VH-VL binders against UPF0173 metal-dependent hydrolase Caur_2542. Designs and how they scored, part 5

Target 1, 243 residues: UPF0173 metal-dependent hydrolase Caur_2542, of Chloroflexus aurantiacus (a9wi57)
Amino acid sequence: MATLGRNVTITLIGHGTFHLTTPEGRNILIDAWVDGNPVCPEPWKARVRENLAAIFVTHGHFDHIADLVDLARETGATVVCQYDMVPYLEGEGIPAAQLVGFNKGGTVTVADVRATMTTAHHSSTIYENGQIINLGTAAGYVLRFSNGFTVYHTGDTCVTMDMQIIGELYRPDLVILPIGDHFTMDPRQAAYALKLIGAKYAIPEHYGTFPILTGTPEALIEHCREFGVTTEVIALKPGESVS
Below, E stands for the ipSAE of ESMFold2; O stands for the ipSAE of OpenDDE; V2 stands for 0.75 times the mean of E and O plus 0.25 times the DockQ between their complexes.

## First folded at step 1 (VH-VL)

Design l02 (framework fv_olinvacimab)
Fold by ESMFold2-Fast, scan of step 1:
Structure l02 (fold): chain C 243 residues (1-243), chain A 121 residues (1-121), chain B 107 residues (1-107)
Amino acid sequence: as target 1 above (243 residues)
Amino acid sequence: QMQLVQSGAEVKKPGASVKLSCKASGYTFTGYYMHWVRQAPGQRLEWMGEINPNSGGTNYNEKFKSRVTITVDKSASTAYMELSSLRSEDTAVYYCARGYYGSGSPRFDYWGQGTLVTVSS
Amino acid sequence: NFMLTQPPSVSVSPGKTARITCRGDNIGSKNVHWYQQRPGQAPVLVMYYDSDRPSGIPERFSGSNSGNTATLTISGVEAGDEADYYCQVWDSSSDYVFGTGTKVTVL
């Protein structure tokens, strides 16, 4: 278990779902695939429900929102998402009072966390009941905690020069980014993303869950060396944390 | 080891009320919804209502809404279901069940042993 | 209200395959869960999200769901599989809906 000394605990639940505990002891999720997630440890299926204050949604694909409606209804957590997702989520049964819709470039404060929605180059459309439902465009988040610790979750994305802007404006301490290849960046693109962002720490995600997601933390580290990137890669296994 | 243990059988007269209990152990009680489901002799399972033990929020089947009340005691990890104005048609086995959610499709992953309620004159 | 209909009974010989259907309008758009209830006992979850097995449920149990029909399939049937089986969905207008139940008899 690595220590950051930042009084924010980050746990990989599995695949693309992260659990964070704020300096105030508030629990939040980034994305919500827990119950049907094949790599989620059994104890964490119950633990994500404890004192859950907010869920931040990067985009609408099933592996990021499968348990969103159930968790929000069950816990009363505030759901923070792109504005275009709000009518869909209301229709699925999340009370309007629990929904905070905003958009890229904007900032909201929820659960003592200041969240800025960033761009991500990915789709955010689902297929449900024979219909194609557009849930806006894929996003990432810059989460700034009360003590100044800043986490940039890129969302599902390819590498883009816009990541340099995010790095310069927000100076994230830690980046969460996908390395799985096929649907997101491969390890080489992710290493280049880290060069653009300039964060001290990185937690890779969105790999190993299915055979097609072939990226590895070892390959990411090798490409970081190739590009002269000094970011420390923290390869969490599902259920593991850093604080 | 997760377990739901229900109170014992009840025999009631028409017009009376009955209050059943369901004690949970082996998991975080406030992390999951608790449901009540009944089954009359030879008939299908019928959902009665649910409670969020953390918030106390409830939702009831319209058929029972005027007569059913579900409550919890968080400190005792116990859920209760009270059914009033009993009729002979309320004779059934009453189950509590833990709601394990997924993407808009809650399922009942653990069930209590059931409590037989007999309503007779 | 949303309704799920199952055949009242299915008879199967030991070692053969039993198929239990659950019919509902556009049920393929919903996630179906299945419960096994032996006489005098509480229901037990045996299949969820159409085709996922809970820990402890043998691989001979499988599921599918498309169009208007969901199916629970039990291959290599054993005497201990004799029970009532119920399908279940959640519907926004009807909440938790259980099927009419199917009695599986192993002869």
Scores: ipSAE 0.000, ipTM 0.407, lowest interface PAE 17.7, mean pLDDT 88

Design l03 (framework fv_olinvacimab; at its last look DockQ between E and O 0.01; V2 from the best seeds 0.00; counts 0 for: pae O 13.5 > 2, placed apart)
Fold by ESMFold2-Fast, scan of step 1:
Structure l03 (fold): chain C 243 residues (1-243), chain A 123 residues (1-123), chain B 107 residues (1-107)
Amino acid sequence: as target 1 above (243 residues)
Amino acid sequence: QMQLVQSGAEVKKPGASVKLSCKASGYTFTNYYMHWVRQAPGQRLEWMGEINPSGGRTNYNEKFKSRVTITVDKSASTAYMELSSLRSEDTAVYYCARVPYDFWSGSHAFDIWGQGTLVTVSS
Amino acid sequence: NFMLTQPPSVSVSPGKTARITCRGDNIGSKSVHWYQQRPGQAPVLVMYYDSDRPSGIPERFSGSNSGNTATLTISGVEAGDEADYYCQVWDSSTDHVFGTGTKVTVL
C-alpha cells in the first residue's frame, strides 16, 4: 500500500466518513456517519470521539450527517459547514461558538487546516420529523495542511470540468472521490475526474455500503488505464489507514 | 403494491436442507437489502443474514454462518435462503424482510415483511 | 453478546397509556426501531429511528431513546393494539439485534 510520507494519516471510517490526523496531531472528520453506519468498525465508533477537533461537512444527506449533532455536542468539536446549515444545527443544539459557516470559494482555517469549500453537483437535504429540509447545496473541500500537503475531497458529485480548475489552482496531492454510481459518479466517470484533477493519489469512497452502490476500485483502476491516468488508487477498507 | 411473497410451509427430517423463496414486487428489487429473520415458537425474532441483490454480497449471523446460504435471482426479483443440517431447534417461522437505504432517512429498519414460512423439523 | 431487554408483559386498560421499554448498553447512541406482531402475523414496523412514525401508523404511537433505555409509548390504547412488540437496533459488531419482546394485553 502507498505511503504518503507527509505526516497526515487518513482513515476510511466507512462509506463517506473519513478521519484525518494533521501534522500537529489534531484529529478531524470529514462528514459524520458513524454509530448507524453499517460498515463502520466497532472500535472506530469510540475512536472518532477521542480528541476530535473539527468536523467538515460536505452536505446535508443523512449518510453524511447522521451523527453530526451528537458528535459535536459530546466532543466540543468545531463544525465547519455551508452557511445555510448553521441555523438548523443551532436549532439542534450545537452551540454557536462551535459553528463555522462559510460558502463555496471561501477559505477558513480550523484545527491548523486551511479549508476551501468547492462546488459539488449534488443535492443537500435531510428528512426529519416528516419534513424535507433544505440544507444548502452540496460541497467539497480542499484541505491544505501546515506542511503544504493538500487533500481534495470532491464531496458527492458528478464529474464536472470545474475539477480541472481545482487541480490547476490547488494542485492536490491526494483526492477522495465517490465511485458508487447511482447517486454519484460511477468508476468510469471517476477515472475521468482523476484525469481532470491530476493528483498523485486517489482514495475511492461511497461504494459497496448498499446494494445500489455497485462501483468498485477494480473498475476504477481499469478505467484509469483506459484514459491513461497514472494516479495511484489507494483502496482503503473501513478501518484502514494510509499515512 | 409493494409486497414480499414467500414459499409455502415445509416439513423436513433432521439432517435435511430446506430452501425458501421470497418474491418481491412493486419496487426495484436491486435497490434494497433483503434480510432473513426467524422466530421459533414463543421466542424472539432472530436475524439470520442479508444479501445485496445488486452484487450478491452476503453477511451472515455467526450462529448460522456454517449452515445458511442466501442467494438472489435478479431476473425473477426473488431471494432465497437455504439452511442445511436441520435440527429440531430450527423449527420456526422464517421471514424475509426489506431494508431501505434512502439517504434522507438512512437504513436499518425492516419496512416490508413477507408473510412468513413455517419450517417444521421432526423425525 | 449484546442484548436488548424488554419487560415480558405490559397490561393496560382501554384508553390509557402503555409504555414498552427496551434496555441496552448505550442504546441512546443507536437508532431504535419498533415492530408490532399480532398472533399468526408477520411483524409490522410501527416506529423507526427512535421517534419517526411510518405512513399509516396512528399518532397515538410515539418513541424516545436516551441513555440506556428506549421507550415506545402508545396513548389512548385500543383493543387492536394488543400484540407482541419488539425493539431492534443495528451495530457493526453484532449486526441486527432484536429485543426479548413485550406482550401488551389490553383488558
Scores: ipSAE 0.005, ipTM 0.471, lowest interface PAE 10.9, mean pLDDT 89
Fold by OpenDDE, look of step 2:
Structure l03 (fold): chain C 243 residues (1-243), chain A 123 residues (1-123), chain B 107 residues (1-107)
Amino acid sequence: as target 1 above (243 residues)
Amino acid sequence: QMQLVQSGAEVKKPGASVKLSCKASGYTFTNYYMHWVRQAPGQRLEWMGEINPSGGRTNYNEKFKSRVTITVDKSASTAYMELSSLRSEDTAVYYCARVPYDFWSGSHAFDIWGQGTLVTVSS
Amino acid sequence: NFMLTQPPSVSVSPGKTARITCRGDNIGSKSVHWYQQRPGQAPVLVMYYDSDRPSGIPERFSGSNSGNTATLTISGVEAGDEADYYCQVWDSSTDHVFGTGTKVTVL
């Protein structure tokens, strides 16, 4: 297991879903595709439900929220999301008391984590009964834990100069970013993103789940060299953790 | 035996620069961050900066960022720290120390230290 | 900037217990490391992640961390324990931060 030494454990559940354990021992999810996630290890389907304090939602696509409602109902976890998603989630049966809706640039404190919603260039919609439902816009998060450890999850996105702003403002220690191409950054774009952010560590995500997602951590590393980026890439397998 | 061996004592004039070396042995040089920490006489330890020897990425204490440069020679398993525009207040013992990072260790502490290098800045 | 405060000195008789405190805002949520520095020597890691002992460090050394105070405890103090002790944490604002240091004197 890779080591960060920051008293925060990060586990790739699969695709774009991550499980984090805070310094306080509480668990949080970033996005929620678990039960139907083809790469989610079977044991983690139950483990994600243990002591789950919060779910931070980046956007409304199915591969990120397919199990959001169920997990929220089962665990009572606070769902943190863009304000636009709140009415939909209420309609799906999540109690209002479990919903924290805010917007980009804003900061909330949930599960002892200071979470700032960031920009992400991507869409956020679902299809229901043959109609597309707008759930706002895609977002990322800067998560600052009580011990100062800072994780920047870019969300699904292309590369943007906003990432430099995030890098400078929050000095994230670790970045989680997509590299799968087709729907998000390809590895080269992701490498450039890392150049802008300037974090010590990076965890690639959103690749390999389906054949169409052709990006690889190896390609990311190669392109990091191209751009003189020396961020350490931690390529987690589903179920694998770093702490 | 894992160890860090630093270069010898330096005496410099104000305004000059000093470049110290730290040679690692007994472990894989590129598997650990190398840090520089100084200690003025009778003062606390003060972190200056770090480098990832694998790729050369650095992070600096903001206090020294404008004057400090940390580099490595991987072929020689040696880290360097150059401090420019020296002041009398820079008189201190300078230490290199390794810190484990991802994939290779479970500690985030400074687990191995060099013997220290005294830098004296005087007119 | 994040700061760590230690008592300047602690005096202890041989065989007794020395407690060295390190205070910082919500330090209990951080991982605290401790270093021993004997006169004229480089620091030596004696405790990491609050309470874990590196190999070679005697069980006489223990650590705790909660609230705003971390503590390094040295039981059965020996003459060789006379040294300066520094706590250390990482903070997002200041990176690696060392305490003010505590001189432990064995009487």
Scores: ipSAE 0.000, ipTM 0.479, lowest interface PAE 13.5, mean pLDDT 93
Fold by ESMFold2, look of step 2:
Structure l03 (fold): chain C 243 residues (1-243), chain A 123 residues (1-123), chain B 107 residues (1-107)
Amino acid sequence: as target 1 above (243 residues)
Amino acid sequence: QMQLVQSGAEVKKPGASVKLSCKASGYTFTNYYMHWVRQAPGQRLEWMGEINPSGGRTNYNEKFKSRVTITVDKSASTAYMELSSLRSEDTAVYYCARVPYDFWSGSHAFDIWGQGTLVTVSS
Amino acid sequence: NFMLTQPPSVSVSPGKTARITCRGDNIGSKSVHWYQQRPGQAPVLVMYYDSDRPSGIPERFSGSNSGNTATLTISGVEAGDEADYYCQVWDSSTDHVFGTGTKVTVL
């Protein structure tokens, strides 16, 4: 298993949901598909709730926010999201004091995390009561921890030249990016994204949860070799951590 | 093995209320809308309403909106439907049914049904 | 408000093909779902999104939907196919709408 050595623990909860423990011991979640997530290990359903300081939301699809309202209400965690999602979440019962809405290019500090919202190219909607509800635009995040360790979570996206700009401006140490094909980048596109970004580590996400999501970490590694990308791929199974 | 198990038959007088239960097993209760559908003797199926178990948000058929209340107990994986001000015309079999979420477009098909609960309203 | 009409009955000999129609204004723009209901039992989903079969439904069940008519087709009809059949759509003005039902009798 790779060692990050920066006092940051990253755990794949399942699919696109990640739990991180920061250098100051604060717990954060990126997206919120937990209780209904078929690949989430049972012990982690309780553990994600323990001392949860913040939930960062990439976009409004069901497989990313299914448990968001319940988790936020149960834990008191701050929900950090695209500004246009705030009225919907407040209407669903999350107290306004828990909501931090902002937009692409902005930076907020929540817990000990300095978070910059980035572009992502994906839809962001939910189906409720026969209606499609727009929940703003999809987003990624650059998360900078108090010790300078920097994680770029791309969100659900295609590969885009914006990733080169993000890599140059923020110099992320580690990238979390989708490889599942069909709804997001396939492994070859993701390898090219890693070429554009230039990080030391990558954790693939959003693959294998459903049969249609056919990308694999092995294919990502193969295409990284194809493009001469030296980023080290850390393939976590649900419930596994790297620190 | 996905299953919806409903409460037993009820006999009520006009003007009373009835509360039916539907217990889910074999799937994650909060990932699927729960619906209630009734069928009077010899008649077609009639949709009554739905609930999102995650947030408790409901939507009702306008015909029943003033008399129906759908609720859930998430910890028991159980949905409830209460129908008030019963009339003889409310004599029917009442079904709970779930709608699977399709990531492509959302699904409106009822893929798992409870066994049905007969409610008889008579003087 | 959106309405769905089905023939009240269809009689078919074993081994032949039953066609069950479901009529609605521009139903071809909607996704049609079909249910089989045997006497005294709950409905069972047999077709969804016009032509997709749930797991466990044999290939002799098929569906189509265009214009004002959706059709459930059962080829090679067996005695066990005798049941009531309902079509269903979701509509933004009416929510879930079920058809009037068709009794299939295997003679």
Scores: ipSAE 0.000, ipTM 0.482, lowest interface PAE 12.3, mean pLDDT 91
ESMFold2 (binder alone), look of step 2: mean pLDDT 91; pTM 0.938

Design l04 (framework fv_olinvacimab)
Fold by ESMFold2-Fast, scan of step 1:
Structure l04 (fold): chain C 243 residues (1-243), chain A 123 residues (1-123), chain B 107 residues (1-107)
Amino acid sequence: as target 1 above (243 residues)
Amino acid sequence: QMQLVQSGAEVKKPGASVKLSCKASGYTFTSYAMHWVRQAPGQRLEWMGEINPSGGSTNYNEKFKSRVTITVDKSASTAYMELSSLRSEDTAVYYCARSKLLYYYDSSGLDYWGQGTLVTVSS
Amino acid sequence: NFMLTQPPSVSVSPGKTARITCRGDNIGDKSVHWYQQRPGQAPVLVMYDDSDRPSGIPERFSGSNSGNTATLTISGVEAGDEADYYCQVWDSGSYVVFGTGTKVTVL
């Protein structure tokens, strides 16, 4: 088994939802699609609620926020999101004291994690009660833990040269990136993204949940070889962890 | 109690095909990869291929790729390996064995093995 | 194609230490697993991830892996340890790769 050796545990909940435990033992989520997520293992529906300290939101699409309001209200977790989402989430019932709004290029510290919001080339709108609601612009995160371990979650995105800047400035140890094609990068584009970023480890996400999301970790690894990328691909199944 | 139970011995003529089964019990079938490994009499272990039972994705040893097909029946918790165009050199004991799913890194080795199936190819 | 080479045989006296090597280019960057196979039986996993023992495997079995050589060490060898031993790695280009095998004889 791959071992990070950095006192951070990363679990794929399914699709685009990740659970992380910090060196201090704090539990955090990146995105929040759990209860209605067809690939989320049943035990993890309860486990994500245990001692949840924070939820980091990449963008406003349903497959990333469907359970956000319920989880935040049930657990008291701090919701970290793009500033423009704050009025919507407060209106949906998340207490203002639990909302931390910021924007791309900015850094906040929540649950002992230093989080920088990065750009992602994707949309971030919902259609609700006959209205189109703008929830800002899609984002990713660089999460730097107390021991220096750094995770870059690209969010939903296409490949972009901006990823080289993120790699050079933040030196992430591990990157989480989509490979599903259709709505995000395909495996070949994701392999090129890994070349730009230069991280030691990669965890693919946002594939296999629906028939249209056809990318595979096998194809990602093959294209990494094509581009001379030495990043180690850790293909977690829903419910699997690496630490 | 985890078990992998394989089908019985087969005797085939050159040019025939053989299909072996491996029935799993005592664990969640779709959570582990299933591998097929053969061993000719007095020879070394030789990996043939693997399958992820959840999605059906496969990897094969290039040596066997043109002749081997690995499949699963999830409802029966059974994996199959079919080897076509049999030659006398295919006489071997064929094992199924499971590993953890992370494909490339979380194998933890092949931790449970079937009892083996002897396939004899003779004229 | 990635290849793992083992010595064909190792002879050891009861109570002494047997060392079985597994050579591969930069094998230290990979996780090595070891199997014991007695005549007529299926292989049994005796060491995984370089140096971890499965439940039921005696403490006299230990492993190491660095550079181009992985080693399975059996201290205080017993007659029952007489078997064939195989190393194994996962390689992204070759998938599961077994070593050439080592016959351990206890005399």
Scores: ipSAE 0.000, ipTM 0.403, lowest interface PAE 18.9, mean pLDDT 88

Design l05 (framework fv_olinvacimab)
Fold by ESMFold2-Fast, scan of step 1:
Structure l05 (fold): chain C 243 residues (1-243), chain A 124 residues (1-124), chain B 107 residues (1-107)
Amino acid sequence: as target 1 above (243 residues)
Amino acid sequence: QMQLVQSGAEVKKPGASVKLSCKASGYTFTDYYMHWVRQAPGQRLEWMGEINPSGGTTNYNEKFKSRVTITVDKSASTAYMELSSLRSEDTAVYYCARELRFGEPSYYYGMDVWGQGTLVTVSS
Amino acid sequence: NFMLTQPPSVSVSPGKTARITCRGDNIGSKSVHWYQQRPGQAPVLVMYYDSDRPSGIPERFSGSNSGNTATLTISGVEAGDEADYYCQAWDSSSHYVFGTGTKVTVL
C-alpha cells in the first residue's frame, strides 16, 4: 500500500466509517456505523471503542450514525456535528458536555485536530419512533493535524464547483470521497471532484456494501486518466490502513 | 441460506399474553429491520410493528401500541413479539419479516424474507 | 389515516394480462411494494420500489406508480400465478400500510 509518512493512520472500517489516529496517538472516528455494518471486520468492532476521543459526524443518515449514541455513551467521546443535530442527540442520551455543535464554514479544535465543516449536497434524515427526523444539512470536514497534514472528507455529496474553493483554501494532502453511485457521486463525478480539489492522495468510500452501490476504484482510476488527474488512488479494503 | 424460523402454535384464553419468537439465520441479524405482521383468517395483512436490531429502536402500529412489545436477543439472532390482553379478535397467523433500509426514508426495499407464520388462537 | 384499496378479485385467462390496482391518496409520491400469497403460505415479495423485481421473479411481472394509483401487471399469466396479491406502502402517520388484497383467479 502507499505510505503517507505523516504520523497519521487512516483505517477504513467499512462503507462510510473511518478510524484515524493522530500524531499524538489520539483515536477519532468519522461517522459511526460499526456493529451492524456488514463489511466491518469483527476485530474492529471492539477496536473502535479503545481510547476513542472524538466522533465527527458528516450527516444523519442511518448508515453514518447507527452506532453514534451507543459509542458516545460507552466511551465518553466528544461528538462533533452540525448544530441542528445537537438537540436530537442530547434527547437520545448523549451528555451536553460531549456535544460540540457548529456549522459550515466554522472551525473547532477537538482531539488536537482542527476541523472545518464544509459543504456537501445531500440529505440528512433518520426514521425513528414513527417520525421522519431532519438532522440538519449534510456536511464534509477538513481535518488539519498538528503537523500540518490535512484530510478533506467530502461527506456524502454530488460533485460541486465549491470543491475547488476548498482545495485552494485548505490544500488537503488526502481526500476521502464516495464513489458508489445512486446515493452519491459515481466514479466519473468523483474523478472530476479530484480534479477540482487537487489533493495528492484519495481514498474512495461508500461502494460495494450493497449491490446498488456499483462504483469501483478501478473505474475511478480510469476516469482520473480521462481528466488528466494525477491524484494517487488508495483503495483500502475494510480493516486496511495507510500511515 | 437466509431463513426466519418462528415458534410453534399457541392457544390462549382471553386476557392472557403470548410471546412469539423469530430466529434468523444465513445473514447478519443486525443489518435488517425486523417486522411483525399478522393476518386474521380470511383477512388482509396488518402491520404490527418493527425493530432495528442494531439499536433496539421500535415503532408500533397505533392500533397495537398499548399491547405490543417487540424485542431482540442479538446473541441468539432472535426477535420476539409479545401481545398482551388477548381478545378473540387477535386470533391470527403472526409473521416476522426482515427489511433492508437505508437512512433515507424513501429507500425502503420491501420485506424480502418471511417466517413461516405462527397461528395464535384465542378462545374461551 | 392513509388507506390502500385494491379490487377484491381479478379473473384472467392463461396467457392474458392481469392488472391489479392499488389506490391511495398521492400514492405516486411513495414507494410501493407487492406481495404474492398462496393459500397456507407466507407472503413472497414480487415487486419492490414500484417497479423493481427481486431475483427469481420472472420478467412478466412489472409495476408502475403514479398519481393516486399503483399497478402490478402480470403478462402471459400462468396457472401458478393464482394467489392473493397485496400492495404495501409507508406513510408518516400510518407507517406500514397493506392494501385490502386482490384474489387473482386463472380460469
Scores: ipSAE 0.000, ipTM 0.460, lowest interface PAE 12.6, mean pLDDT 89

Design l06 (framework fv_olinvacimab)
Fold by ESMFold2-Fast, scan of step 1:
Structure l06 (fold): chain C 243 residues (1-243), chain A 121 residues (1-121), chain B 107 residues (1-107)
Amino acid sequence: as target 1 above (243 residues)
Amino acid sequence: QMQLVQSGAEVKKPGASVKLSCKASGYTFTSYWMHWVRQAPGQRLEWMGEIDPSGGSTNYNEKFKSRVTITVDKSASTAYMELSSLRSEDTAVYYCARHIAARPGYYFDYWGQGTLVTVSS
Amino acid sequence: NFMLTQPPSVSVSPGKTARITCRGDNIGTKSVHWYQQRPGQAPVLVMYDDSDRPSGIPERFSGSNSGNTATLTISGVEAGDEADYYCQVWDSSSDLVFGTGTKVTVL
């Protein structure tokens, strides 16, 4: 079988939640919707908790943070998030020592991964106890591993010309991007995003979880053909990995 | 054991149609895309088209699009390729070949044995 | 219309190294796959994603891909390596494209 050959394992847990194992064997999570996630395979509800070193949060919507507080408290994982989320998460019971707050354009190193927070054009609020709580602005991440392998997770976003700058500055090997339509890019817009970024590989996410999320990897591949994009699409199903 | 078994040789007159079969066994039929590739005597391999057995989506080489139809019978784990309005230059060995639907890279890890189609008067 | 050009033939002595090139505009931005075809047989995948080897393919087969040229390299050539070799890519405008083919002769 085809492999990335970069000593990083990427597993789609389901919807927008990803589990990655670093070259050093550290386990990290991007977003945290597991227990109530209808597409998360049953074994991964336990596995995601094993030796979890860090959780990188793209934004504050329920389908990205529903299990964040519980996972952080259970595992002791470092929670990496936009600065404005820190007081809220501390108030929800995550110890301050586990919280690493930073912002777009900045870089932090956690679990041997050098993470740069990128822009994402999406909302980031929750509704709790009769209040609308603003958790900053939606973000993506450029994760650079110790061996130079670089993953760009766009977060939830529409397509934006800023993706070209991210592609040129960081030269990601692999992009994780939403194709579900309705709340994020559709497959055609995602194909255009891949044209701007210029990565060798793409893993689509945020589709098929609910009937309203109608985008497909097949449509993404077709629109890559439309735009002259040669990025190879790795269509992981929940529980599937690539390394 | 992984196998792609193709139908037997065909002899057709110009203007006729031919329908070839490719029966898969030893793997989950819907997990792999099926392609058809031909090779005229002494010539290069030429891609004709593909089908996703799970969804039924097809893509065809523009050269053949007006004359080729690829279909599947999921219950029989069989892919078909029908080529119409046959010409002498359609004389070739026709192969079916698979690739993984859920992985990158359009490469063919297993091939059928080939079916010789001869178009002559 | 995207074209992959290979030399029609390559001659090599046993134990030496054969290099089969596949030329295409900016082919280094694509994933290149290679097939071996012996007379009267179906093609066999010998290299995928530029430089990855399928199970059962000897380690003396290697691949590279940069700029306008991809190369399949067979070191320590054996008589059994005599065959036609085809490169193959996916191109956004031309879909799946095979090379013109190279006949490798082991003399």
Scores: ipSAE 0.000, ipTM 0.400, lowest interface PAE 17.6, mean pLDDT 87

